# Designs tried in a protein design chat: VH-VL binders against q9umr5. Part 290

Target 1, 268 residues: q9umr5
Amino acid sequence: SYKPVIVVHGLFDSSYSFRHLLEYINETHPGTVVTVLDLFDGRESLRPLWEQVQGFREAVVPIMAKAPQGVHLICYSQGGLVCRALLSVMDDHNVDSFISLSSPQMGQYGDTDYLKWLFPTSMRSNLYRICYSPWGQEFSICNYWHDPHHDDLYLNASSFLALINGERDHPNATVWRKNFLRVGHLVLIGGPDDGVITPWQSSFFGFYDANETVLEMEEQLVYLRDSFGLKTLLARGAIVRCPMAGISHTAWHSNRTLYETCIEPWLS
Key: E = the ipSAE of ESMFold2; O = the ipSAE of OpenDDE; V2 = 0.75 times the mean of E and O plus 0.25 times the DockQ between their complexes.

## First folded at step 12 (VH-VL)

Design gj89 (framework fv_mavrilimumab; at its last look DockQ between E and O 0.95; V2 from the best seeds 0.86)
Fold by ESMFold2, look of step 13:
Structure gj89 (fold): chain C 268 residues (1-268), chain A 123 residues (1-123), chain B 111 residues (1-111)
Amino acid sequence: as target 1 above (268 residues)
Amino acid sequence: QVQLVQSGAEVKKPGASVKVSCKVSGYTLTELSIHWVRQAPGKGLEWMGGFDPEDGEPVYAQRFQGRVTMTEDTSTDTAYMELSSLRSEDTAVYYCATVSYDWETGRYSFDYWGQGTMVTVSS
Amino acid sequence: QSVLTQPPSVSGAPGQRVTISCTGSSSNIGAGFSVSWYQQLPGTAPKLLIYGKSNRPSGVPDRFSGSKSGTSASLAITGLQAEDEADYYCQSYDTSLSGWVFGGGTKLTVL
């Protein structure tokens, strides 16, 4: 029998948006138990990410307990950050494949329709004033906002991303790294035509330097210092990079070729 | 205020086809996703198909594949459902309804309904 | 065959609380798809009553509420009134059918 699959949605998502992905799994791997976690939907997806991590943690515990041989995570967009935090804080998780669908793993620095809806007078160059404030950190988008031109503010104010990346000292760093390293595979999916994740290489742990030049994962300090286990995972052959062009942000979970190429092989 | 006004009742013979219209007012079809739901006498609601609210393509319930066609005329804001090869068990009230996404809750629902069109199939 | 199972009927006296169940499966409610509820008065089109877990459109009284757990959902009506006598349908999405599905319906009788 196939391992259960847990799906964690992104910002302003609906379980309906994942209907095609679930249909693909049912067609190719009949009998797989697939659950899209019905939590923090719509406006609730703007709640602080640590609050979301706690709620999702409580939801996955019984699913993992019923599957002692392991489960898979498919985590989309903002959901990929929730899932990475879950893998760090859960000392008892049994996740084999962590599949990250176009997630801003190194943060976001781009204007989007969501952003303009929430902050209509703001641009990416001035959002640090909002996001790096106590009020701003109550919004999930600001929990992974990463302004490469205000790195000191990011490091001081980020209540989520700087911590799970190990960019700020904290007492749980060793335990979180140990927990994250128990994952079997990390599958990174994204592409240049996403249109929302900025830079799109954030889905592969790449990000801007101070000149807005993209440094790839292996050039990032968090990788070089192995702060949460990326270098160790890559050395084990546990990181899979599956880029695909021509897919917009809302289409990653509804493209059959993407599923067959990048997702299906990891749903053992 | 969204209103959906459907065409009048029809009587058909087995093997014929029927085309029910649904005129939208208060919004345009470019802003709405119209779906069709039928209800046989004394029976429950049955989804037939509609335009997918996320990609805008028609999708049909498996039971009706090959017999149903759903179209829209954006110049008149009118949606159509055509059911062919009619059988007596197709006797039902046919409703059009909007499928809407609520950003606050992250949910889809059938929020506005037409008055219904009775289609009777009898020899 | 409806993939969402509802009791055919339920009854209650005025002022009482009644619940209407909606039982699905791992391909619909159990997969995480939301449940909506519709009220249909005799001779009229269905009306959206509850969407999501317990969200109510404008004009729906707060004595109507919904819940979802596992593969099932429930509609609760408190303070039952004569005008609540109607048919009630649950609705979700199903991946095996690749489509929206409605429950078989429940006739509520106010005694």
Scores: ipSAE 0.750, ipTM 0.889, lowest interface PAE 1.3, mean pLDDT 91
Fold by OpenDDE, look of step 13:
Structure gj89 (fold): chain C 268 residues (1-268), chain A 123 residues (1-123), chain B 111 residues (1-111)
Amino acid sequence: as target 1 above (268 residues)
Amino acid sequence: QVQLVQSGAEVKKPGASVKVSCKVSGYTLTELSIHWVRQAPGKGLEWMGGFDPEDGEPVYAQRFQGRVTMTEDTSTDTAYMELSSLRSEDTAVYYCATVSYDWETGRYSFDYWGQGTMVTVSS
Amino acid sequence: QSVLTQPPSVSGAPGQRVTISCTGSSSNIGAGFSVSWYQQLPGTAPKLLIYGKSNRPSGVPDRFSGSKSGTSASLAITGLQAEDEADYYCQSYDTSLSGWVFGGGTKLTVL
């Protein structure tokens, strides 16, 4: 039998948004138990990511307990960060494939329509004033805002991304790394035509340097220092990178070709 | 507030086609996702199809594929449902309804309904 | 033969609490899709009653509430009133059918 699949959504998503994905899975892997976690939907997806991690943890624990052979995680957009954190804090998870579907794994620094409606008076260059404040960190999007021009503020004020990345020292860094390394495969999916994740390479742990030049995963300090296990995972062949062009951000979970190429192979 | 006003009752022979209209007001048709639900006399609600609220594509229930066509005229803010090869079993009240997303709750629902159109198929 | 199963009828006296069950499967409610409830008074079009966990549109009294667990959902009506006599339908999305689905409906009689 196929391992259960757990789906974690992104900002303002509904379970309905994943209908096609579930239909693809049902068609290609009949009998698979697929569950979209119906938590922190809509506006509630703006809640602090650590709060979300706790909620989702409570939901996945019983699912994992019923699946001793393991489960697969498909985590979309913001959900990908939630899942990475989840796997970091859980010392007993049994995740085989962690599929990060167009997630800002290395953070977000984009001035997109997605941000404009939330912060109509804020520009990308000035959002750090809000996001790196105590009240700003109460919003999920600020939890992974990564301003390359204000690295000091990011490192000191980021209550989520900087911690799960091991960029800021904390007492759980070693344990979280150990827990995260329990994953069988890390499948990274994203592409240049996403239009929301900025830079799009963030889905592959690439990101801007101080000059806004995009550096690859292997050039990142988190990789070089292996702060949460990326270097180790890569070394043992556990990281899969699946870039795809021509897919907008809201279509990653509803593209058949993408599913067959980047998702399906890891659901066995 | 959205209002949906449907066309009048229809009487058709078996094998004929019927086209029911649904005029939208309060909002433009382009801002809404119209779906169709029918109800046979004394029976329950049955979803027939509609325009997907996320991608705008028409989606039909498997049972009606090949017999139903849903269209929209944005110039008149009117949605249409045409059902062909009518059978006696197609006798029902047909409703148009909007499917809307609530961003606060992250839920879709059929939040506004037309008054219904009775279609009688009889030889 | 609806994908979502409801009892055909329920009854209660004024002031009582009644519940209407909606039993789905792993391809709809169990897959994580939301459940909505609709009230249909005799001779009228359905009206949205509950959507999501227990959200009510404007005008729907708080004596109506919804819940979801596992593959099933439930509508609860407290303080039953004569005007509550109607048909009630649950609704969700089903991946096996690739479409929206309604329950078979429940006729509520107020005694």
Scores: ipSAE 0.917, ipTM 0.951, lowest interface PAE 0.5, mean pLDDT 95
Fold by ESMFold2-Fast, scan of step 12:
Structure gj89 (fold): chain C 268 residues (1-268), chain A 123 residues (1-123), chain B 111 residues (1-111)
Amino acid sequence: as target 1 above (268 residues)
Amino acid sequence: QVQLVQSGAEVKKPGASVKVSCKVSGYTLTELSIHWVRQAPGKGLEWMGGFDPEDGEPVYAQRFQGRVTMTEDTSTDTAYMELSSLRSEDTAVYYCATVSYDWETGRYSFDYWGQGTMVTVSS
Amino acid sequence: QSVLTQPPSVSGAPGQRVTISCTGSSSNIGAGFSVSWYQQLPGTAPKLLIYGKSNRPSGVPDRFSGSKSGTSASLAITGLQAEDEADYYCQSYDTSLSGWVFGGGTKLTVL
């Protein structure tokens, strides 16, 4: 009997977008109960990430309670950040595999069509003026905007990402780290042809320095300080990295080869 | 406003093929996903297939695989559904409908419907 | 037989509340796929009525609302009116069939 799978979507997603993923799971792991959480869909995906975390938390609690052997999370794009926070705020989660599909784990610094809907005249170089305001932090996209040329503003203004990454102090940091470390496996998936997540290495906890040179996870202060447990997880053998070229941002949940290579092995 | 206008009623013999058209106006076909739904007299709605709004390719319900073909002519903003090897059980009203993504709710729905085309299979 | 089960008929009097159930399974509603509702007046094409909890197309009155829980969904009609007499269909996506599915339909009679 396979553990239930909970799917958390991204920005402007529909549960319909995960139909192929669910069909793949059913083919390789028949009888798996898979639930796409139909919360914060469409425009509501722009709500502050802490608000989304509370709503998704309420939805996952009964699913986890009914699965004493554990559950798996598959969290796509922005949803991967929601799942990061869920694992930190829940003292009693029983997540085995946390599968992060092309999520900007260290933040986003790139022009996208999603940003043009909210900020049509902005360029990535200027978005910090909006995002690092109190008003901007009421939008999910700004909660993980990480301008490498204004890192001081990011550290002081980010109400979400800087806190869950331990880049700025929070009273609950020690408890969040302890809770996050309960996860069985952290499976990181992403690739150079995503076209939306910038830099794409953000999906693997890499990110730009002030010169826009990408530094990988092991060179990040959050890793070196073990702020929320990445170094401990890596030492435990619990971090899986699965990069794949040739996959665009909207195709991570609908590519069979990606599923077979990066997702299927982690669904017990 | 999107309008879907379908071709007129058809009477066919068993074993024949029928090709129903759906003319789009008020919008361009290339920006829409057209699906087909049929309804036998006194029965419920049955999805047959359509162009997947995310994949951009036609997808067909399992029971119609191999005998239904859905095509589009962007130059005339017309979608087509061709059903072959007709049987008396294929007697039904055939509807075309647009499948649209609503960015506000994150949901897909069949939001505009054609008037329907009655296809009668008899001899 | 339909993959989504609806009662074949429901009835109510003007001004009353009626509900129409739509029972699915783990491969459709239970998997998290949304539920849309369609109204079909005699001799006409179906019309989209509800495509979310309270999300409705322009022109559909607030008296119509949808809900979804577990493997089932429900359409609620408050302040029932004579013109509401029609067939109602629920719809979702099903992963075992790899396609869209409709309920069998419910005939609403206003007495």
Scores: ipSAE 0.837, ipTM 0.911, lowest interface PAE 0.8, mean pLDDT 92
ESMFold2 (binder alone), look of step 13: mean pLDDT 88; pTM 0.921

Design gj9 (framework fv_mavrilimumab)
Fold by ESMFold2-Fast, scan of step 12:
Structure gj9 (fold): chain C 268 residues (1-268), chain A 123 residues (1-123), chain B 111 residues (1-111)
Amino acid sequence: as target 1 above (268 residues)
Amino acid sequence: QVQLVQSGAEVKKPGASVKVSCKVSGYTLTHLSIHWVRQAPGKGLEWMGGFDPEDGEPVYAQRFQGRVTMTEDTSTDTAYMELSSLRSEDTAVYYCATVSYDWETGRYSFDYWGQGTMVTVSS
Amino acid sequence: QSVLTQPPSVSGAPGQRVTISCTGSSSNIGAGFSVSWYQQLPGTAPKLLIYGNSNRPSGVPDRFSGSKSGTSASLAITGLQAEDEADYYCQSYDTSLSGWVFGGGTKLTVL
């Protein structure tokens, strides 16, 4: 029988948004138990990511306990960062495939409707003043705001992303790396037409330098230092990169071709 | 105040088609997402289909596929449901309902309902 | 039969508490899809009573509450009143049918 699949949603999302994904899974892997975690939905998706990690952790524990052969995670957008932290903080996770669906793994630096709703008068160039304050770090979107022109502030003030990426020291870093390395497969999905995740290569651990030139994962210090295990996973053959053009941010979980190409093969 | 006003009762012969309208007023949103639910006399609610609030395309329940067509005219804030090849078991009250997203909770609901249109299929 | 199972009837006296169950499966409630509840008074259209498992629209009194656990959901009505006599329907989304589904309905009688 197929391993259970746990779905972690993104910013302002709901379980209904994943109906197509679940239907595709049922068609290709009939009998798979798929659970979309309906926690931190709507406005609650703005709560600090460490708070969300704790809540999702409590929800995944009984699912993992009932599946001794392992589980798969499909984690969309902001949810991919939640799943990154889950894999690090859980000493006993049994995740086989972690499928990261257009998630800003190295951070976000782009104007979006979500940011304009929250901060109507701010431009991306000025959001560092809000996000890198203690107040700003109480919002999930600021937890992964990564201004390439103020990287020193990001490294000092980020309470979440800089820590889970090993870009700043943390007492638990060694244990987090050990836990993350237990994952069977890290499947990275994203594309140039997403329109929200900026730069889109953040979904593949690429990011802007100070000139807004994208450097790929293999050129990142976190990869080169193997801070949380990316280099080790790649050497093990455990990282899968699946870029696809023509897919907008809200369509990653509802495109059949994307599902068949990038997701289906990893749902044993 | 949001209101959905449906067209009046219809009496049709077996084999005919019926087209029910649903006029929406009081909305502040640009896009309509209207779904249709029917109820045979003395029976429960049955979802027929509607415009998906995320995809913007009509979706139909499997048992009505091929017999039902749903359309929306956003310029007049009116939705239509046409059911063809009518049978006596299609005698029912047909309701339209708005499907909306509550951004605070991250939930969809059928939040406003029309008054219903009785369709009677008899000779 | 419907894919969401409700008892066909429940009854209670004024001032008492009643609970209406809605039993689903792994393709709907168990998959994480939320549950809404609708009240239908005799001769009227259904009215949204609860959405997103436990949220009340404006104008619905707090004596109506909803909950969800595993593959099932429940509607609780406390302080029963005569005007609560109605049919109650649960609703969720079902991935095996690729559509919305309603429970079979529960007739509440206030004795």
Scores: ipSAE 0.827, ipTM 0.905, lowest interface PAE 0.8, mean pLDDT 92

Design gj90 (framework fv_mavrilimumab)
Fold by ESMFold2-Fast, scan of step 12:
Structure gj90 (fold): chain C 268 residues (1-268), chain A 123 residues (1-123), chain B 111 residues (1-111)
Amino acid sequence: as target 1 above (268 residues)
Amino acid sequence: QVQLVQSGAEVKKPGASVKVSCKVSGYTLTELSIHWVRQAPGKGLEWMGGFDPEDGEPVYAQRFQGRVTMTEDTSTDTAYMELSSLRSEDTAVYYCATVSYDWETGRYSFDYWGQGTMVTVSS
Amino acid sequence: QSVLTQPPSVSGAPGQRVTISCTGSSSNIGAGFSVSWYQQLPGTAPKLLIYGNNNRPSGVPDRFSGSKSGTSASLAITGLQAEDEADYYCQSYDTSLSGWVFGGGTKLTVL
């Protein structure tokens, strides 16, 4: 009776990392079929996001096809961007709830140990030199690197996020918007203590301006222009915002209170 | 690199308890997640529990809840598994193993195993 | 009973290919949890043979390979050798039991 749930992981995650989430779902919605897609795990999570979108698309098609009443997506961190693209490129998706779990929806502009491991001499102020090159765009993390001090470079070089957000024109933009708008609910989850997603408001479509002042979703050009449907979804009552303090980046999928407050109500 | 050395064989009477040790060398215990797996003679492997590599707390298989306790002594790099209220069905070889995360593949595995400790429960 | 089902035995001659199946359900392999395989020689501790569906640890020859599809996994051994005679166990995580689970084991006999 409950719709199947598909889980899309983030950077360097394993399906084991979602064991608590699946156990919570089984407790509150017994009988739910939950599938964590174990594609692009570990180092492969660094592959270009469009490559990941194609692989995840092939995996979700048979799951969606056998669930005529729809499915739910729970998409964690980088996985939330994969799910954004899936909802846009799939002409026949039947997603009811898209639950975005601390995902950098407007991009990332923060130093992390992962970036320093890959680019040891780089700081966030200098990463634009690497990420906005053709070589840098071969890495998933550079596909959503959004330097607010080099917005022109981001708009010209981003092969993924700028296109999916409608910040740069694409021939498929009208179809992508139409497809995305079929989603039943867009559930946005994130919080100030995440420690990785920078700014944390990126999980709610907020982001830095050129002075590093965070502007919320309703002040973003992509919202005001309704580039991929955010304004339409909000007017329809389809956007849910669920911020929670006290949760670090690796704990979103294993916190019971977070699950009960922000995720459980949107599983049907 | 990592070696797990377990305590010697034990013979116990029904109703007694047994405490098996697993000494870690080549690495510090604080950096490892130790799990316990048993095998009855001629039977398969059965997971009993261990310290969760992500949560850092012990978790036990449902059938051993209330009878098993897993602890660590970081000063001696030794993990312990204590099983109480022993029955003849508890006669088995008890193994400790490390559970490790491989960042390259994004996978957990039981990668290093102790030599095993034979526990015989008989009157 | 084991929640992961393996055939109790399989046999082959030297040089042949053998395959050992591991059948799970929606609460383990079907939920997306990866599968590891262990080789156990008589009187010895299990040895990690394959992890994360299809990855080999250092020292495991490429004759051993793993695969996963739907609710099942399999271990393939090509160029079968006498030294491969052992018990083989699959392993995954199960959310209904909230723990790790092993298959019942398969005894491989090299004829």
Scores: ipSAE 0.832, ipTM 0.911, lowest interface PAE 0.9, mean pLDDT 92

